# VHH binders against O-phospho-L-seryl-tRNA:Cys-tRNA synthase 1: the designs that were tried, part 21

Target 1, 364 residues: O-phospho-L-seryl-tRNA:Cys-tRNA synthase 1, of Archaeoglobus fulgidus (o30207)
Amino acid sequence: DFINIDPLQTGGKLTEEARQALLEWGDGYSVCDFCTTGRLDEIKTPPIHDFIHNQLPKFLGCDVARVTNGAREAKFAVMHSLAKKDAWVVMDENCHYSSYVAAERAGLNIALVPKTDYPDYAITPENFAQTIEETKKRGEVVLALITYPDGNYGNLPDVKKIAKVCSEYDVPLLVNGAYAIGRMPVSLKEIGADFIVGSGHKSMAASGPIGVMGMKEEWAEIVLRRSEKYKNKEVELLGCTARGATIITLMASFPHVRERIKRWDEEVEKARRFAAEMEKLGIKQLGDNPHNHDLMFFHAEVLYEISKKAKGGRFFLYRELKSRKIHGIKPGLTRYFKLSTYGLSDEEVDYVLNAFKEIIEKYS
Short names: E, the ipSAE of ESMFold2; O, the ipSAE of OpenDDE; V2, 0.75 times the mean of E and O plus 0.25 times the DockQ between their complexes.

## First folded at step 9 (VHH; framework vhh_surovatamig_d1)

Design a2 (from q12 with K52E E57Y K58T; at its last look DockQ between E and O 0.28; V2 from the best seeds 0.00; counts 0 for: pae E 13.5 > 2)
Fold by OpenDDE, look of step 9:
Structure a2 (fold): chain B 364 residues (1-364), chain A 121 residues (1-121)
Amino acid sequence: as target 1 above (364 residues)
Amino acid sequence: EVQLVESGGGLVQPGGSLRLSCAASGFTFSDYSMSWVRQAPGKGLEWVADIEQDGSYTDYVDSVKGRFTISRDNAKKSLYLQMNSLRAEDTAVYYCARDYSDLYEGSFDYRGQGTLVTVSS
C-alpha cells in the first residue's frame, strides 16, 4: 500500500495479467514444453514466436528483435559482436554503468561524450560529433551508444540528430532505451539508429531479468550469428535467453504496455507539474527543463540543511517518507535524489508533494 | 571525465596503521557523498565507510567502527581513510567511490582503480 516513486520500479510493476501468468508459468523451463526447434524465438505455444518476430519489431520500430536477459545483455551482445582489436565505442557520459562494463567486457576502448554543466547535464549532438571525431583519430570507432533517457537526470538527448551525426561518421548507433521502451513511444527507424535495447523489468512491467533488442536487418547476420557446432543457436544469446517467468510476464503485460505508451504526454505533464510544485518548496529539478520524462533528478538544499540537524541525520528523509508510506528515495539521500511519477494518480502525486511540504515544515 | 585515484596502500603488520587517499577530478567533488569500498580476495565488494558532502556525517561498516576514520577535503577534492588497528581480514583492494548508495542503478557510482592493502605478519 505504499506509493512507489523509484524510477527502477515504477515502470516494472507487473500487470494483473502478468501476475496471473507468473503463477502459471513461473517454472524456469515452463515455456519449453512445446519447443520443437530448440529456439526460444520459434516457440509457438506459448506464442513467443509471434511476439518476438511480429509484435516486438513493430513495437520497437525495427526489423529484427530478440528477447534478452536484460538490456545489459543486449548491449553486450552488440558490443561484443562489433568489437575489434583496439576498437572504440563512443558513449554518453550519462551512460548506465552496465553500458560501460559491457564495453570493458567486450574489450573495447571507451570514449565518453561529455555532459554539459549544472544544471542541464545535457548530451548534445555537437559534443557527440566532436567526441566521435576525436576518437577516430585514436582508432576505429565501431559503435556509438546514446542513453535515451539517461537514468541520472531523465534527460532526452536529441537522438535523431545524434543518429545523423553517427551516420555522417559512418558509426552505427545503439540506443539504450531502458527507461524509454515500455514507457514512451520510441522507434528505431524513426530515430535512425542501428540498434535499440530496452528493459522489460524496468519499463515493460515484466519480471526480471529481461530485456529487448532491436536492430536493422543488415546487422542480424553479425549480432545473431549462429554457432558452428550448434547450427540453430545464436551465439550472442548463448542459445536461449529468457524462458520462464520473465518472458511470460513480458508477454502478458505487453498489451497493457503497448497501450500505456499512448498516454505518455499525460505522464510528462504529471512530471512537469510535480517538478513545478517541488520548485515552490525550494527543490530544484535538474536536467531538461521543461522536463520530458517521468524520471526526475532533484537538488534539495533545504533537505540537505535539515539533514545536518535532524534526528537520524542523512537518513531522516527516508524515514519521514517511509512513515508516510512513500517508497523510492534511497536511504541516506537528501541533497540529491531521483524519483519517478510514472503511473501515479493525480492524488498520489499530490500526496507525495504534500509529504515533502510537511517534512520541510516539520523541520523548519 | 570522472576520475578517482586511490593511493596509500601497502603491506602492514597486524595492529598497524595506513592512511589512504583519493584524488577526485572531473566533477564537483563537494556535491557528492563519497565512500570507501573494498574487495577482499575471493569476495565481493564491501562497503566500508561513507561521508556526507560537507563531512557532517560519517558512517562505517560495523567491522571497522572505532578503527577507521573517513574524512574529506573538498578544497583539495580529496577523500581519506585513516585505518588503525589493522587486521588480517582488512586485507583488500580499497576503492574510492562516488555515491555508492545506488547499487542497482549505479549511474552515479564511480570508483577508482583501487589501492591494495595487505595486512600480514
Scores: ipSAE 0.019, ipTM 0.301, lowest interface PAE 7.1, mean pLDDT 92
Fold by ESMFold2, look of step 9:
Structure a2 (fold): chain B 364 residues (1-364), chain A 121 residues (1-121)
Amino acid sequence: as target 1 above (364 residues)
Amino acid sequence: EVQLVESGGGLVQPGGSLRLSCAASGFTFSDYSMSWVRQAPGKGLEWVADIEQDGSYTDYVDSVKGRFTISRDNAKKSLYLQMNSLRAEDTAVYYCARDYSDLYEGSFDYRGQGTLVTVSS
């Protein structure tokens, strides 16, 4: 009954099909009863093999796909497989913390591509190129990473130009699509990058942790290298990955997810309308203009000024929104906050907009 | 490299006062709201006070309201906590923390090394 505008929640709600599949198949090793080869991705009943080797590559626009225990494990697998002593990864300053931590865990030196200043906070192809060139003077750059979109501002950088830049420097590119895959159309081949990762629980209506990983075929022998002793086990994935509720719900939701991305233009238009109406209230949308994702970041000086005098102080906005059955902005935020309109009806969007309008009027 | 260095702690009697300082470096101090947090022996971290970028707004946990005053000097890149009417319950390691200026969860929560305040009768 509550309207949830938290970007973390709106793409991960289970479908009814996934809820039913969870009840039927939710035991942790239930899919393993049907394994004949010792490989998760080779199980044909339930049709995990078809999902991983046929459906998922088509969906991601890639040659080779796998499922992982979250996008963070997929990013680490790519990074660790390419890591060399004293090597560098170049990644955008808007990256998710798990990208940074994965690089540290892989033993890589990290160069951050600077974002532009307020109000855009953009990652430009020019800054990406400059950072690669500068970093190559310090050591070998084995990988670049771009967050598409970032989880702060919802910016969608010009990933095709960034991929071209990386190709010109002979640096493979990993696209972190945790907020894209399952929400919007995305194709590794159309982007021109080398790897793509997505989050099942953030954006593919699955029980987590589960991630998806796609790559060009030429990278498979490196990233999916097999154990010398356990010849059927892929070292970077520690053998089998998702084996129970996570893979079953991902698969059960997949037909719905594949269909919903076709309506992405509608989601972008809703976000743009929401941002435009917020601007009329003195609440500035930061990042891409025009905005191109459901995740939005706002600078609300008017709400900050209200918080100085309102009962509850910096918590007033949270309390006012909660009283109107709106969740998703963390307690204590007023001046800056992010939200998502993904999956909201036009009526729900209007309700949230009216709530902000009423709150501002109440505290005039 | 972000650095926050706290000072000014010590032993004080109940009802006494202390002034804590925090020297900041490695970032544009005036772009960030700042907080004091504390950790009593064997306990978790507790938020104490915060102050917005220009010093125009402050807030406090109820238990210190009216007794503690947070302030900042952006030219000196320094954060302060004036602690009056101290109670035994205020005994803790006090940390300077960079706050809310980057709203992305799970990153950039920088905290100093802390300064010990002991309030003992």
Scores: ipSAE 0.000, ipTM 0.255, lowest interface PAE 13.5, mean pLDDT 89
ESMFold2 (binder alone), look of step 9: mean pLDDT 81; pTM 0.820

Design a3 (from q12 with L103Y Y104W; at its last look DockQ between E and O 0.03; V2 from the best seeds 0.00; counts 0 for: pae E 9.7 > 2, placed apart)
Fold by ESMFold2, look of step 9:
Structure a3 (fold): chain B 364 residues (1-364), chain A 121 residues (1-121)
Amino acid sequence: as target 1 above (364 residues)
Amino acid sequence: EVQLVESGGGLVQPGGSLRLSCAASGFTFSDYSMSWVRQAPGKGLEWVADIKQDGSEKDYVDSVKGRFTISRDNAKKSLYLQMNSLRAEDTAVYYCARDYSDYWEGSFDYRGQGTLVTVSS
């Protein structure tokens, strides 16, 4: 009954297949009933082994894959496995907070690659190179991280060029694809990076917290190193990771997710049409132009000016959208907000656009 | 540093009254519209009331109209919510919120820790 335009939700809605799998396998440790080795990724019924070792590497374009408890756990595993005393990680200023926090927890010093100014807020290969160069003067850079796309503006940086820069400096690159994997085609091998991470609950139609992690084979012995005492347990993953509802819904949704990424060009054109119509209403799309992702960030000076005089003040937009059964823009936002058109029909997009038009007209 | 500190919550019987206060610091209070928002158990945030910078206009969600009154004292940098004829459904954590929005992320520009109001017999 609702149209949801929250970027956090648009890629994470469960399929009917996932809902049914949850009913069958949703008991806490039910997937472990058939575990013979003490490792999640070796379970063949349900077919977790095939998913992790066959389907997921093909989907991510990588040699080795694992499932984790959210993308944040995957990022920490990579960072911690590479961490050294007084070492540095270089990451983009558009990074998700969990990237920064994971680096702090791993004991790494952090250098942020500056974004450009309003209106683009872009992460450029040149700024990436400059930051690596300067940081190497202060200590060893053990890892670089790029957010692709970022969760604020929906910018897709030139990760192929950034990967080449990192390679020139002998720095491995982690691609945080939490808003890419499961929404758009993406391949670690094509990018030329070392690690890739995705979010199941943000972008792979799964119940969270669940994440996916891919890497080049050469990194597997470092990132997936085994416990000395518990030889089947991978230290960075604390043995086993996502179990029960999270892994089962991820697997059950995966066939649908694999097919939907093939329609990515349609999603990009839909987002561009939405942004163009918003521009006609005086609402400016910030970030990449032309825009290349379903997640969009808007500067809506017209709505801000209305908020100065409307009943409800800054909450007028939330009330007006809620009354039209449109969810996803947080209460109190007027001047700046983000949204996603992913998975909406043309009719739903038109309904949302008309809602903004009607709201502006009502308060004119 | 911008700070908003709510107080005045507590346990009250249906039909009773409470007065909530919010002390603001770290910004020019009179430049901003202010709001009260609440979060009932198991629910999302709900806007309750707001007030313009100079107190000239006030607005309320329908469920509290005639029972709640928002006010402000710009000299003391304080926001208030007088809550009369309280009902069980008014049970929530109440937050004071600043209505100005730059391009920063979040539900509100700034809000405090909240003050719990429990209405029960």
Scores: ipSAE 0.010, ipTM 0.348, lowest interface PAE 9.7, mean pLDDT 88
Fold by OpenDDE, look of step 9:
Structure a3 (fold): chain B 364 residues (1-364), chain A 121 residues (1-121)
Amino acid sequence: as target 1 above (364 residues)
Amino acid sequence: EVQLVESGGGLVQPGGSLRLSCAASGFTFSDYSMSWVRQAPGKGLEWVADIKQDGSEKDYVDSVKGRFTISRDNAKKSLYLQMNSLRAEDTAVYYCARDYSDYWEGSFDYRGQGTLVTVSS
């Protein structure tokens, strides 16, 4: 009965269909009952094959898709499959830590595209190009990664232009759409990317961990290479990936997810309205302005000042929000925090806004 | 305008010491946790150390524990990194960074231009 404004959770709340499906398929190997080929993506009952080979590629705008144990696994799979000795990956400075760690694990050198300064923190095509160019002088760049949007600020880089830049330098592009796929319309083909990854549990109303991976056909033989010993198993996926609660909830929620992305403009409007009202309270929305995503990052000096005097110190905000049945701001945060309005009703948005207003007034 | 200016880098032999400084301006220095981060050749940005607003808490990446000491002077709006027992693997551009979050995810709202530390025999 709480209002949840945690960006990690707003897009991941299970649908009723998913919750019902969970009761039936909760066992970890439940989907394997009718597996005849030893391949998850080939299971027809439940209709996983249709999902992975027909529905998901269409949804992602890609040629070939897979389900993974999170976006992070998908990113690693791509990085690892493309990795070479002394090779480089170029990724935005706003990248998720899992992108960075994936690169490390894959043994890649990492070059970060710098973000612009406060308050925008933008990743620009120009800086992307410059970074690629400079990095190529140091070694082979085997992959570029763009976070779309980033999970810090909710910024949406110009991914089409970035893709064009990557193409011009003959560098394949991976779009990290962990906060996009399942929330907003996204297409690998429209972007012009080589890879796209998403998070089921973050943005596709599924039980985690689960992710999706899409790619152009030309990369399938590389990324989805099969084992020498186990000829039916894809090496980067360690054979089989999600085969219980995760995949079944993903599939169960998918019809809803397909529909809700059509209302993305409403979500953007909601976010913008929220940001505008917060601004009236002296709380500044950072990043893209106007903002184009439900994930927002705020600078709240007023709350920070309150925290210096308030009982409980920096935890006052968390407690105040909790007492109002608002969840999502991490404990201890006051000056800077992120939140999401995704899926909230107008009334809920107003409720949250009013909560902030009341809190500020209370301590004024 | 927020500015962070690093200094103190240079060439040093293994086992040697350097002290990095960061001069902050354009914001209330004492209101922010501060960090040192570094980028080694061929590597990505790596967090090195952080210090709370009042200096009450310090944290370090494992590889520098016992060797590096982060400190700050709020009156002088300065951040420091004492680096002892330097190793070749410490070679990097070191950046002063303003930390706006208790959850470091490799993002800072501001960092300087960096100062190069080269550890070589």
Scores: ipSAE 0.008, ipTM 0.274, lowest interface PAE 9.7, mean pLDDT 92
ESMFold2 (binder alone), look of step 9: mean pLDDT 83; pTM 0.842

Design a4 (from q12 with S33Y K52S; at its last look DockQ between E and O 0.10; V2 from the best seeds 0.00; counts 0 for: pae E 9.0 > 2, placed apart)
Fold by OpenDDE, look of step 9:
Structure a4 (fold): chain B 364 residues (1-364), chain A 121 residues (1-121)
Amino acid sequence: as target 1 above (364 residues)
Amino acid sequence: EVQLVESGGGLVQPGGSLRLSCAASGFTFSDYYMSWVRQAPGKGLEWVADISQDGSEKDYVDSVKGRFTISRDNAKKSLYLQMNSLRAEDTAVYYCARDYSDLYEGSFDYRGQGTLVTVSS
């Protein structure tokens, strides 16, 4: 009965349909009863084939799609498939650690596109172009990655322009849409990207770990190459991926997810309203302004000052919010924190805002 | 890097006294509540005492009230625990911890390696 404002969780709460499906299909290999080809994506009962080959590509605006064990697996699969000796990947400085680690694991050199300074922390097409150009002088750039939005600030870079830049340099682009796919409208084709990945458990109301991967048709033979020994198995997917609670909940929630993204404007407005009210309390929203995503990052000097005196120290905010049945701010954070208003009612938004107000007043 | 280093533990007879010290580094010591916690053999972590940033507020677990005194020196970035009238049940590894007020809710903060206090006749 808590209000949850954790960006990691707000988009991942299971629908009722998913919860019911979980009870039925919770066993890890329950979806394999009627697997006739040894391929998860080819299972007709339950209708996984239709989901992966028809519904998901349409949803992602791509030609070919797969489900993965999280967005991180998808990113790695792409990076690993494209990796060459001494090759480089260019990715935004706001990238998720899993993007970076995936590149390391794939044996790629990493060049980071610098973010702008406080308070914007933006990734610009210009800096992206410059980084690609400079990196190409050092070696072959086999991939570019843009985080859309980033999970730190909720910034939405101009991904279309970035895609154009990448195209101009003949570098394929992977969009990390872990905080986008399932929350907001996103299309690989509209962006002009080569790859797009999403998180089911973060943003598609599914049990984790699960992700989605979309690509242009031309990349399928590379990324989805099959084993020499096991001719039906896709190597980068280790044969089979999500085949239990994860895939079934993803599918069960999908109708809801497909509909809720149509209300994205409402979510943006909600976030903006929240940010505006926080500003009145002396808590500054950083990043894009106006903000265009439910994930927001705040600078709260007032709360930091309180933490220097309050019982519990830096944990006072967490405790105060918890006592008010608000979950989502990490313990120990006061000066800087991120939160999400995704899925909250107007009343809940007001409740959270009032909580911050009361907390500040209490320690004034 | 945040570091907390405890010292002062040892063997003491019942009724005896010990003074534990903790040296803090790698963070602004004066900005944080500090705590002592302990873990007896076969038991979980137990909060013992905490002290506010400027030392104006102190709190103790009931079993040590009147016997233990927590203090701090912000200039020296040090935390102390004066333990008097020690009992066998006080036997534990004692840890210096940065703001362990939410100990049972899961702590993402820091504690030292601990110092062993053994109370035995």
Scores: ipSAE 0.013, ipTM 0.299, lowest interface PAE 8.4, mean pLDDT 92
Fold by ESMFold2, look of step 9:
Structure a4 (fold): chain B 364 residues (1-364), chain A 121 residues (1-121)
Amino acid sequence: as target 1 above (364 residues)
Amino acid sequence: EVQLVESGGGLVQPGGSLRLSCAASGFTFSDYYMSWVRQAPGKGLEWVADISQDGSEKDYVDSVKGRFTISRDNAKKSLYLQMNSLRAEDTAVYYCARDYSDLYEGSFDYRGQGTLVTVSS
């Protein structure tokens, strides 16, 4: 009965349908009992084929979709498919570490688009354009990546303008939507990008690791190329990807996830109300203002100053929140922390806000 | 490769003194705030003190102010805690930690076994 405000968890809570599916299908590679072609995406019972080839492309607004073992594998598959000797990828400085590591593993040189300074930490289309232009002087830019939103500040960059910039430079764009797909409406076609990836366990109410990948049709031959020897196997997916519990929980939760994204504007208003109330307590919301996502990053100088006096020091906030059955802010964080209000009721939001108020008052 | 090795703990009577040391290796020591944290038997982890990169700023939990002094020697990659006027409530395992409070990722990185301080008559 803990209230969990960890951004990693708020979009990944299993539905009741997924919990039941986990009990039924949780053994090993259970879905493989019905594989007739040797490919995961062709399994008709359970209806993985329909999910991957019919439901996901509609949901992602793309031509071709696949599932992967987390968004990180999807990003690697795209990067590795497009990699060339001495080539570059341009990616935002707010990227998740797995984007950077995937580029390194793919053998790509990396150019980071700088974020703006405190308090915004924004990725602007102008900085994106400048970085692409400068990087093209150094070598071929085969891919750009934008994190939408980033996992630290919850900033939603102007991804449509960034897509147009990339198109003008003839650079394909990958949208890392790990905190968007399954929480908010996102469409690859509406954005105008080339690839989109999402995280099932972060944002689609599934057990992990599982990810989704969407692309324009023109990229399928490159990214989904087949083995020379094992001609039915897609090389970048190592033949098959998510099997068993992860895919089955993703599918079981999917009807719920499709419906909940329709209430995104309510989630944004709830996050803005939370941030406004935190500001009244002296806790400043950093990043986009007005904020446009459930993931929020705070500068809480008042809590840091309290930590100098409180029993437990900088661990006092974690312990005070835990005693109030609030989980999700890591031990030792006081001055800076992130949280998410996604999926919380108004009563739960008020409870968390009151907890912060009580904690500050206790040490006033 | 990152290592933090604490030493200097022991059994001491109330009112006594101890000096804890921490030898750091495997990272650029002078780039980090450093902290002492402690854990009393059966209790949660408690931050005790921190010190800025150049040693110019020091902060303490109120319960140890005036009794404990944190210091560092960047040339020796060493962190110290001078503990005077020790009380029974100071009994804990003391850990040296890299302090990530200025960075989003993580909070404290305490990797060593710690050093036990026992204050009893």
Scores: ipSAE 0.011, ipTM 0.390, lowest interface PAE 9.0, mean pLDDT 89
ESMFold2 (binder alone), look of step 9: mean pLDDT 83; pTM 0.845

